# Ledger of designs, part 18: VHH binders against Cytoplasmic dynein intermediate light chain DYN3 (DYN3)

Target 1, 312 residues: Cytoplasmic dynein intermediate light chain DYN3 (DYN3), of Saccharomyces cerevisiae (q04949)
Amino acid sequence: MDNCNAWDKLLSQNESTINSTETATITAIIYSPSSKTLHQFINICFPEGSNSILDTTLINYATIGWTNDLKENYSVDVYTLIRNTDDALDLLKPFLQEHSSKVRWLILLDWTLNDQKLWLNELSYAFNKIKQLNDDNEFSVWCLNSGEILNLQRHTTVWQSVHIDFILQTLRSFCYFNDSSLFYICEDHTEEKREEAQRLKYQELLKHFCEDRDMKDHIEMVKRSEILIPKGCDSIGLIKTVDERFEPTEVKEQHFLARYMDFIPTIDKIREDRKTTSGIDLDKLYPLEVFKVNIQEELGKMFAKYRENSRI

## First folded at step 3 (VHH)

Design s23 (framework vhh_7w1s_2)
Fold by ESMFold2-Fast, scan of step 3:
Structure s23 (fold): chain B 312 residues (1-312), chain A 117 residues (1-117)
Amino acid sequence: as target 1 above (312 residues)
Amino acid sequence: QLQLVESGGGLVQAGGSMRLSCAASGFTFSYAMGWHRQAPGKQRELVAKISSGSTAYDDSVKGRFTISRDNTKNTVYLQMNSLKVEDTAVYYCAARGYWGSKSYDYWGQGTQVTVSS
């Protein structure tokens, strides 16, 4: 017994101690339609975790804990889904059927993947499936690396403000009707310890989500790369102030999905691994041949425009 | 859904060596892992711990047992040398995924180690 106490003290030198007398236990599930996005997020947010290169596990588990500035203790059971397949969410069913507590869902999207064309379909699929599997859910949609919006506007000819605003209004409308928060998380390129700063930002936002902190003082609806809209803080009227021609109520309709996919620019081919791990059959929605022709045509137009603009 | 699977137990002669392995699956974050043992009629006791960069051992096994971790394989090993009859016990792998706590959150099913004279 005495030896166990001595060993615990030695190990706790590398750890913060948490008072266990009033610990709230929370379940959070982090999901992404991109395994690359999820892996990068967990490697930054949970750097002491290690994944085996040989481990093909679709679901990973971790626990994290902290004591907030109000001396309240939190313990969070974090589940992560490392690929988006129809079967992946079903693997959670036994856990969810026995779980009577509220489940918090973080859905991660990434501006750098050039998969924005698929975002509405992916969100619709995920939210509908989650609601079928569990009755008491809290949602948050995080769009990572939103600094890429500025790069797309400055370094491409096909990404214009109208496309960026259309995505924003679509995501805001979707989140509004599904009682979800919407956060655009920009990388801090000005910080000397950028990875550490990004880790602290992700951890702090995760803590805010788990603690149900009132983030109304942090609302940002104007800066395109820094959008922060907590649950219940948006409205149809506010969404329409971006562009009054947009009708938020249409977002849930099947005809809107087709319009969204047609309108969003794609200058590169959707990655093959993303296509094979997604929960949607892209060949049924967009035959590969038609999709290839569309991409090649857009690239051809961009190069033609570049050549014209570079002529003296 | 975390699982800890132990392997490598069995029968060994006094003075011999044995290596136990503990594979963690469904686990992305672990700041501490350890080996406990329980002999018949005794309480479960901590044998060895490993956390990020530090290791700790019970005085009864210091210099004979070595704990190591392969982060790439999510596997923890217990190398047991110069085994004594008194080392006979069920050995349990344990993992702590919750930093700042004193208790292990997850336990393996245990593996029997029997040291004969």
Scores: ipSAE 0.000, ipTM 0.124, lowest interface PAE 18.4, mean pLDDT 72

Design s24 (framework vhh_7w1s_2)
Fold by ESMFold2-Fast, scan of step 3:
Structure s24 (fold): chain B 312 residues (1-312), chain A 116 residues (1-116)
Amino acid sequence: as target 1 above (312 residues)
Amino acid sequence: QLQLVESGGGLVQAGGSMRLSCAASGFTFSYAMGWHRQAPGKQRELVAKISEGSTAYDDSVKGRFTISRDNTKNTVYLQMNSLKVEDTAVYYCAARYWGSKSFDYWGQGTQVTVSS
């Protein structure tokens, strides 16, 4: 009965779509402990906006916009953190104080870097620091290039299903207790148009994250290289179905980090063990008896040695 | 289900050596492994433990006992040197899953008797 008003509204919406990039509706911050991972992600996901983003620059900014299938307009201010330093997140304090709206945090990990041993510490540090800096946060953890899981299982003797499942249960438990989604994003293994396919995948997932869309019809908990668990869709019981001996609540405990790091293999396992255990007694970090162990200093030494061995 | 079976126990003279073996029916690499012992009238105690190539020992056996693992054979060993009469005990192999606080699996035990 409001045909004239309906048409006026549609015309106004079309005009507002053209101008929506002038006003931020959503703030998204993309963080990675790897500058290489972040730079490659930005170049694939935002090819026209990436030319001004340098991997040596600590913080960068871009504006993106789109219209969804429901004719709703989105404008997103994207901030990227390029360098992994303990003070990098503190540089966002003035920006966050100027914004009272929800901030969306995308944390990028990469299966191809052989740094899975560090992932739990990197996530714990980032989430704790972010929660200290801002009160209203939405989190998503994306593990890029998860097709590498198949390569590790096929081409190495040290990577077994038990390790892959242990990482999965650890990440699922961490994300569950921190109200985060968890996505394993598999690269297209075909060489023809691989970057285009990867771009579309990244863009669609980012749009869904920004639109807060229900992704329950996309849930994947079984295919190890294609895991997709939206916020609120996991449970302690479901995590335990992977291996009942795993206790999800222990992910929050000090001793669990040492166990996680000790268990995760490398293709150079023998050399890794000699380097990371030199000066560190892993059995003190991994007590078979109930003893309170201060592991902060020992883990600090282990992380320093492991980073020297794992950084490109 | 992981099963642990100990072997290599028996009678040995003081100052002698003995090697205990623990055969696992599954992945030994995926577990922290330990050797416990219980002497007559005493509580069970942890003797040695191994985690991904790192080892630890009780002070009473340090320098005399060596724990090792062969992941290809799913077997854990306890090499006992310079044995003393007070080392007489039932020795138990135990396994703990990497994500667990408690020992999930225990062997049936093997008797070690050290004579003077």
Scores: ipSAE 0.000, ipTM 0.286, lowest interface PAE 11.7, mean pLDDT 73

Design s3 (framework vhh_7w1s_2)
Fold by ESMFold2-Fast, scan of step 3:
Structure s3 (fold): chain B 312 residues (1-312), chain A 116 residues (1-116)
Amino acid sequence: as target 1 above (312 residues)
Amino acid sequence: QLQLVESGGGLVQAGGSMRLSCAASGTFFSYAMGWHRQAPGKQRELVAKISSGSTAYDDSVKGRFTISRDNTKNTVYLQMNSLKVEDTAVYYCAARYWGSKSYDYWGQGTQVTVSS
């Protein structure tokens, strides 16, 4: 009775003190098509965490933190997952069943992997699967090496501007209907000062995504290799300004997926793909990375780190 | 901006062959291409289509007609073999932007008449 009232008062006082000095803990999961894409993304967006996040394992975990301009402390539990199989996301199921907080998903695409034909199917699968596995999600789609767009247009006869614009309108439509941001990462390796300025911009966007802050100062919708569209900043009308014949509402329909896959070219495989009229060989366009990993051991390590960081 | 011009129509005997050509001027690569036909008193129907890496045919022409594309000449072809009197129609070349549900560009049509 009296002891309960005294305990409630003590807990309230301690809770208030803890909350005033506590670091906000955020969970971020990075889903990458390759270890190389993941390595690049971490080095750009989480440079302080790169040595602890980056290894050859299918699943990895690290903690990174920062203090923002408002003197607020953030700690991010970063989980990384490389697409090994169609069931790769199921490896997170035990962790997500124990997790009661909002999860921030960073879904990576890479312009240099020659797998653009598969992007719509991969995004549709990943987003639907994630929504089934976890109830509270925030999404961001990051397309790395968008500078490759200029190389594809200049150095190939297969890639035309209409393909680039069709991909852009498809990704924008997908992200719009799934309440996701869409960011292209384009690095200029020819000038160190410019490269550093670009990396700082991407780091700011990622931090603002984690902090749930406004990113409207960084909108770019016109430059094909530099697209930056925060959540809520796009519209059906704006998407149609790229090409008015594109119907954004159709992106979620099965007939559109077939049309998308048929339209998007490949540099290396176009003749072989044309010989296969009944389907596409996914292994040829999107080679899966396989790691020598004890999945149960890695999941155990991941849960141990999660429990330690969630400990009061 | 895309313009389509058909050629190769005419009169042919049943069992014969004919090749239709559709020359495109302007942007070509970004469009799915199709051949449609309209027989007297009937609705226009899709006969064959070609897009990046795939072809499809109406059951009535499957095994007899072949659609092909020459990107160097900016031309699409319809090779018609084992022609039947029922194949008599005006044949239209059409192009569809991949973001569109309907065909955006149409040729003027070329008459194909198959005599018994």
Scores: ipSAE 0.005, ipTM 0.341, lowest interface PAE 10.3, mean pLDDT 76

Design s4 (framework vhh_7w1s_2)
Fold by ESMFold2-Fast, scan of step 3:
Structure s4 (fold): chain B 312 residues (1-312), chain A 116 residues (1-116)
Amino acid sequence: as target 1 above (312 residues)
Amino acid sequence: QLQLVESGGGLVQAGGSMRLSCAASGTFFSYAMGWHRQAPGKQRELVAKISYGDTAYDDSVKGRFTISRDNTKNTVYLQMNSLKVEDTAVYYCAARYWGSKSYDYWGQGTQVTVSS
């Protein structure tokens, strides 16, 4: 209704839920690249919550509850945020300033959006910004539609296993150094019983994340499209078993972002001569190291132009 | 393990064309490939690179040089058109593992001399 007072309304709704229904409330924030990705995630992990999160203009709120196997009642205040807004994370600032409890962050990536080149920059930006806005955070990175990996490898000439493995090693290294879990969601629509079992597994992982419970029974590090790595279960040595030439510590280096983007394939039909929808030339932004381009500065300029174009 | 052998180069008149070839022994699919050059009295510079999905060029050669890769022949090419006297240099083929900061493998170099 009123975008200027949206936070006051959301905080009022949250306060009523805390005081009236549950003795222990958990706060979770889902940071999604698109509404479609968000709704898919909720339908898989919080199927009962999908009717409460119908439309996201700026920020949405829903309360999701369950009773665990120990007969304990949990209430989760779920805030959803779409990251196509330049000030998206700043919209959370009033809430976070008044929030003293741990915030659980669910950061979504989606294999079908063809934005893999930007994933490392998006994660770096989000994690750094969140750590600036709030002191007590728990992170989990969820990559949806990882079944698309097989389609990319089989139906394109540009996507090869080396690219898939490089993305995996990059994400694993990033999550390892930032104390985050990494989960791939792959839905098998060809086998109903298998799909149901997979969805129940994802729901259990999410509930255990919220309950601070052990998730080790669901580790998967081998199947490229089904990766499940809970916080604390990875290591530099395990990451290197994918390809020993990859050095996990290098993901922290400024130059690595440019190399990551250089290596990830471009699908020509989706990108007009490697230009973004805003007309930005990606070749200009992502050169090899020897050209001495400051990628953070160039990305800052790109985002400034994107903001200007999106407002007019 | 990976070895790079360059061929081509030599003398060419300004405005002419030349094609350099770089044959790789072993698997080069996991490597970024590039052509570097070192002109007399100058530092070695990257001229062209090919990442699996993308190519990029130094501003001094854009529109004149084309880098290409033939994965079936394990060969990288540098097609040089509209050559200028300032393109005179020793040209090096180089390979870099995708996660590496620097080029790990280098050819021996091929002299290109452009006369006026």
Scores: ipSAE 0.005, ipTM 0.314, lowest interface PAE 10.1, mean pLDDT 76

Design s5 (framework vhh_7w1s_2)
Fold by ESMFold2-Fast, scan of step 3:
Structure s5 (fold): chain B 312 residues (1-312), chain A 116 residues (1-116)
Amino acid sequence: as target 1 above (312 residues)
Amino acid sequence: QLQLVESGGGLVQAGGSMRLSCAASGFTFSYAMGWHRQAPGKQRELVAKISSGSTAYDDSVKGRFTISRDNTKNTVYLQMNSLKVEDTAVYYCAARYFGSKSYDYWGQGTQVTVSS
């Protein structure tokens, strides 16, 4: 079935890569809880002719390469994974163990999906699962289309600065405790060749991530739609400067997830998990051992109470 | 900064009822709201709380007290029925930001005295 076909494809593509005379090979895995976000990113970042990533299978593979300013050659084995089951990430285990030491994981979130309530749970799922699969990991969390933050603030009464800042402090705290970088990537709305500019931006950031480039000169912690915090550059004190009432250490607490979800303004799309627009399925999102029964049950209760309270 | 102003305290006889009001300077929906009380010589205790339409009460007041919230008026209420002499205390309205472990904002307190 789909898993068997994905395995055969990955093994065949990996064998072809092994026969190369490349100077350096890096393994990068791009993951998103949203198939829409993953496919959009792949289509923009990897133009036709330089990759063979297809959005028709659960797992895709491609090899990309470039030469940096120091004339160093990079060859990156890129795996992309669509989360449709709890066991999807397990399909990568044999490929990770065969020849990899350090694996780079890129996790994509999207401000336009109206699924911010689920972000903390999705990140917890992904990071816990990844750490079970491999011991040497480099993480980066990218929140795409962060220009939507400005639209939410200007065009709605429901999204206020306090909600935007709460999400930021939650993501910063999560990334801090999991040694991950956090990037808000805003789409350029002013340039004539917008798609090309967005493609170049994604490719440049991906190259920085794969080459382990020092991005400390590019740190942005103030512009809420352009946040860029490299690994190791944040702190509990800096997170608290956004809003001192926020307690970063509480992000690690089990009950914090319920408080996070209760506070985020909208939940309509989460209840439409059987509709074409959201694609969100609570049963599929929470089949995990660590949070399986309690989180799914708690989320259902919180959503029901939130809807009743919002009518007042 | 969020400000909380309490009203509705006073003297009431045992078995009577009283309603406390807490007016907030901003949206109470973004906060977990609670009523605390402190009797003479005792520490301050949480009596009732409301968050996301969910309510919780201390065992000493269950069935007698009701907490409610009017989000359009940014006001939280504590309806106290079947009052006992032991309910005599200064009652405080408090707000906790959802990301905080403790209550961040406190009212000035309102005295409730239950006689005989």
Scores: ipSAE 0.011, ipTM 0.338, lowest interface PAE 9.3, mean pLDDT 74

Design s6 (framework vhh_7w1s_2)
Fold by ESMFold2-Fast, scan of step 3:
Structure s6 (fold): chain B 312 residues (1-312), chain A 116 residues (1-116)
Amino acid sequence: as target 1 above (312 residues)
Amino acid sequence: QLQLVESGGGLVQAGGSMRLSCAASGFTFSYAMGWHRQAPGKQRELVAKISSGSTAYDDSVKGRFTISRDNTKNTVYLQMNSLKVEDTAVYYCAARYWDSKSYDYWGQGTQVTVSS
């Protein structure tokens, strides 16, 4: 007899003994230019009753922990931060440095929002601001609901493969030059357990990001709705194999932003005069959201909750 | 529901090689996978494990055994080289949801017999 239940118990006790080694707390910040995307992500990834996320309108905080397959214990302080003004990140920096010398930034984009035209501008703003505020950063860009790519190609005439590929080459180039990973995360189409399956996938990828594991055995560069490119796994040559006319080095230049925004289509229910594509004023694109909150007070509430949680 | 089916066991001469396969009837990206063995009259032991490109081995098999996975086929392999009579055991494939503390899914086991 193998006595599986007895072995499972023994392995759990053995892991507890091995994991008595102290593990440093990891800091992760989840950011999105869309509050809808961020709220959907946190509600799926950290469901009610099973996680201690503060209910705030601007910033949320949670602690998560797990034991990995190498019997190492991880503890992560997770902050969720929607698009904000310059001062919000400045207020957060001193507290983050107390928990980790490296800050992991997860930036969420969503294929279903019809805002792909703004993606390059949003990423440029976020990465430049973060790099000015903190020196030791690890980045990951996640494009959620990438199954929408198939719907856009099948059900519209304005979205063609050339547009999908141009976005992919732009994001790959941006991530390459900014030392970021790039993930396209397709939603699970399983009818009965769709949300549970999506939750597990989000949690799995978040844990791999926090552990800084080599995900080279999971690389996907071909399936348009399931792209997975870890940091350091891309190259100018590989990006150009999608369309050789694309010049990756141009994405870091201001004139490329205007080209990107002009080229990317939108699905409009109402016919609009697109005069806004002429002489794009970047100052008017920053910031998209206005916050009427006391950020210092909200940060104080988060740290009070952390203090109470750490005592238990 | 994840199900594991092992294959590739059998009789082999000492010094020979054998490859075990474990086919999963489900998506294994979220799972840490391992090979365990149980020799007659001994307790079950973990010999090799793999998750997200990282591998670990028991000292008794390190340098002789190699664990690998094919994510497109949802299959995990154990390549066994320089086999010894002491490697004779029933080999089990097991899967652990990668945030679990214990292995949650087990194959039925496959017999490996190494003759002198």
Scores: ipSAE 0.000, ipTM 0.113, lowest interface PAE 19.6, mean pLDDT 71

Design s7 (framework vhh_7w1s_2)
Fold by ESMFold2-Fast, scan of step 3:
Structure s7 (fold): chain B 312 residues (1-312), chain A 116 residues (1-116)
Amino acid sequence: as target 1 above (312 residues)
Amino acid sequence: QLQLVESGGGLVQAGGSMRLSCAASGFTFSYAMGWHRQAPGKQRELVAKISSGSTAYDDSVKGRFTISRDNTKNTVYLQMNSLKVEDTAVYYCAARYWGERSYDYWGQGTQVTVSS
């Protein structure tokens, strides 16, 4: 009944004073290719512990716990990564060697960042790095602020339903072939205490992920801003019901990445803002580089050439 | 939050050498780091960048300047050799979080003056 109070109390502690003697500690790692998305999530989900978790260091750690409706006690070691780098992964290796439990990876994307064009490449890089680091992994991909989909459709001319559906089918296909769940998490703008409501939503979904709870009764595949597809609940046939012209097996192919980036609407507003900021060309200093463990020179060249052409 | 502090600027004779240092507080070596410069009345230009051990240089400084990183000290360096009067500029250290497009961290700049 007071699970939220127990969660908040444990997150506010600098050191865990409670030893779980009856259950193994669960390891959960929260990662995002965007530092803004990770910081937003941590600030909402872990408000009392956010100062210890939100640091400029590459890796942060907290311990959380709760008791479920079946009176089972859970203790979770939560690690957060500011970015997907070799340095971050090396820091996790000693901790992973001490755990016999499956490592749970939560990967955060954000609809408000206008970076959907990069999502497929970023997910491919992250999943390949993680699989190289550890053999026993459970994945979940969360697309935060998915209410933005409605805003993009209503308030822009460039975002059409075909683009939204193409992203959905791409993410569903990627998650299907990588045995990952896919959640679209919509912010609630109608509630008087929306930050509290959003925190409870994040905390409950995280608890269900850590408990490996069957979420089949919660499946949502129709509402574009509220998609909830647990591991093993999707299929090639179901993905094709969104648009039969989409072939899910193609997401694994080299040519599909270029097709995905070409089809998703332009990020011109962000690129223009970056070029005009302080008179410095930020794309020249910091090109959008996404490194895969198994990068092919041809794929890297195509990505660089594509982004150069998209600026014209 | 992340703070970049530059040092090592000043006056130097043509043909001389100078090393600029950029120390990051509360920063990890996973940032992409770079050096820009701005001469009086001109636009800022990229001089050198370093990311994951890979380096890149502007053609005007290639072979003369070297960018390096000391991950244990959270510091990036710009070693400038065979300095020319044309290298006179304010030099800026910059850092970017991976995946972050809109928010870059900049140092306040350090003056380098090369006399003939």
Scores: ipSAE 0.000, ipTM 0.120, lowest interface PAE 18.4, mean pLDDT 71

Design s8 (framework vhh_7w1s_2)
Fold by ESMFold2-Fast, scan of step 3:
Structure s8 (fold): chain B 312 residues (1-312), chain A 116 residues (1-116)
Amino acid sequence: as target 1 above (312 residues)
Amino acid sequence: QLQLVESGGGLVQAGGSMRLSCAASGFTFSYAMGWHRQAPGKQRELVAKISSGSTAYDDSVKGRFTISRDNTKNTVYLQMNSLKVEDTAVYYCAARYLGEKSYDYWGQGTQVTVSS
């Protein structure tokens, strides 16, 4: 019995040693708008037992590993960063200069933070900054709590399907032109088996992203709260099927950022922070009503262009 | 962090025109942009603002001043026409980011002196 136990341990150690020499090493950086969003993402998507990633520090590091269904071993060095300032990504400069290797970026958005108005600016800033800091990048955008879409539509008058679809077409267009995947994370806590199945699917999508593995069998473009679009699976034509008046190429134009920001509604939770210590009332200087009026004009111009072009 | 560099300003005769420029180190279209001024012995006041092409002006400058934005150059302009001695002030470019915490970016200011 003792001999069998000793041999089992030695075999496990030898297998571990052989596997470690055959292990692919990956660097992944998770860029999250909040500690809560980060913790939720890790609890859903990363393998159990990586508790060090759940620390509330501004920058955290952990190593995780797995063996896939093809008997390939992966080790991922995970760095986590909370977006506490516009300059948060600059904290990674020393690390990126030292390593100069391929980095996988997991850029998180969260439907529950009421910051959807800022998403396009934050993505544009992050992607441009990352491309300046590192030359070899793989991107994936993950939008957490997409179940909140249903709550916003049911429990508010300001969120309408047109806003939800405009965000979707904007994110899809942005990801398409930046060679990024786009995944919505929606957990159904009402059904235990469905919740488990959803978590397993998100875990496999994360692993396949890290492994640079084909995910074409995991596509969802119809269910508004459950969008799953792997890199290379979208197109201008498919984006336009949501609303043909939307022109995906315009997402690259600076004019479009203002149009996006003006169109997306905000629930009045952020406004209290807008009074400066200098006593200048910024809400009085930059009222939200001005944004709403302008976006209707811009959307009218866009629709007029569409109508004009459809005649030719 | 967004940096604002102002140019233009100087001495101009009453009835003349002057154009102020505010060049930003980054993408400005995600910000509400404004021009403030502070005359000697007075508090700083908002003169003009622009957000996504929508503009607003203080009554004292309506019809005389025009704010505009060049998104390709990350630059905001203040075109000042029919200048009056009362327009003499230090003019400040300001940007307001719409993030969770309001971060205001301010230029260093540029002096505009209107004589006679």
Scores: ipSAE 0.000, ipTM 0.134, lowest interface PAE 17.5, mean pLDDT 73

Design s9 (framework vhh_7w1s_2)
Fold by ESMFold2-Fast, scan of step 3:
Structure s9 (fold): chain B 312 residues (1-312), chain A 116 residues (1-116)
Amino acid sequence: as target 1 above (312 residues)
Amino acid sequence: QLQLVESGGGLVQAGGSMRLSCAASGTFWSYAMGWHRQAPGKQRELVAKISSGSTAYDDSVKGRFTISRDNTKNTVYLQMNSLKVEDTAVYYCAARYYGSKSYDYWGQGTQVTVSS
């Protein structure tokens, strides 16, 4: 009997009425220049099976699933990438060629690592390399442990509001021009319930990112430790309301990176878990001189002094 | 908004020392500060700069000039030692907002004349 062909035809005709209840397969890649930050994130976000997932591997894989409040089923293939070398992202090339679909990229930064001086260069490198490897990308930049901003302002004299605002305007400008969301994820006021609350926050934000849900009702642009700006919700004008002297378009220019690095203060040595992560090619930074001394050489000396004072 | 007021110029003999001061009004931490000079018939050049954690000098003054700042007084200093006749110029204090490409605020200049 031809019943199979008849049912196949009927199901095809009803495909558009079923798609909202079908399981969507999403590819998500989680990247961090810090293996410690990535391990912390995965251990909190996926506690039941997390300990066997990430163990010094450059690329790892896990599948997660859930059903949302709209009765839609999601399956997410999660790849994690720890940048140990400048070529680490190239290791993803065969995997991206196999998947040939929209890829969601989650990039993790951490306020507690004292590496804010390196953030702009790390983001520029990652986004440029990702765009070379895959054509259809969705980005989100998460700055973890943003409650540290309050500690830096409270317990140090070198971190002033102007530095915090300058980082914020720089990250907002970068994300705006790269069609990325920007989230500052603050930990709880009490350490006792930090992990549980953090897990729920990470899981909720990851679900929203994978589902491509409208988060306009959740926008936060004022509270420095709780910034939440979905893609397409920022503007040059809004960025300038923080400080109108900041020109967002200059974030795209080579000379801006040198000024960003020169301005951002440091108070502690860089932790050993960050030591092997390459992030800065000083020979390719700020190629033009504005005075007789070599700016690249001067920045190299400044950066070497920064690393010397920050290295454990 | 930001105003720069220079002091400390004048006539000095070769081999002598002089300190220039630049008092800034407003938010000091938002700015990189520099000292520029312009000798007669020459282009204005940057001789020293100071940012939150770094200093830089033109090779012609390195080892002889020292730039420093007092964040409490919103003042930048240029200590000039072992002065040469070639150091004769009008010296300008300048401030650049960290998000800006160019120096946005300039003092009126102070004359430094080094006699042989």
Scores: ipSAE 0.112, ipTM 0.572, lowest interface PAE 5.5, mean pLDDT 75

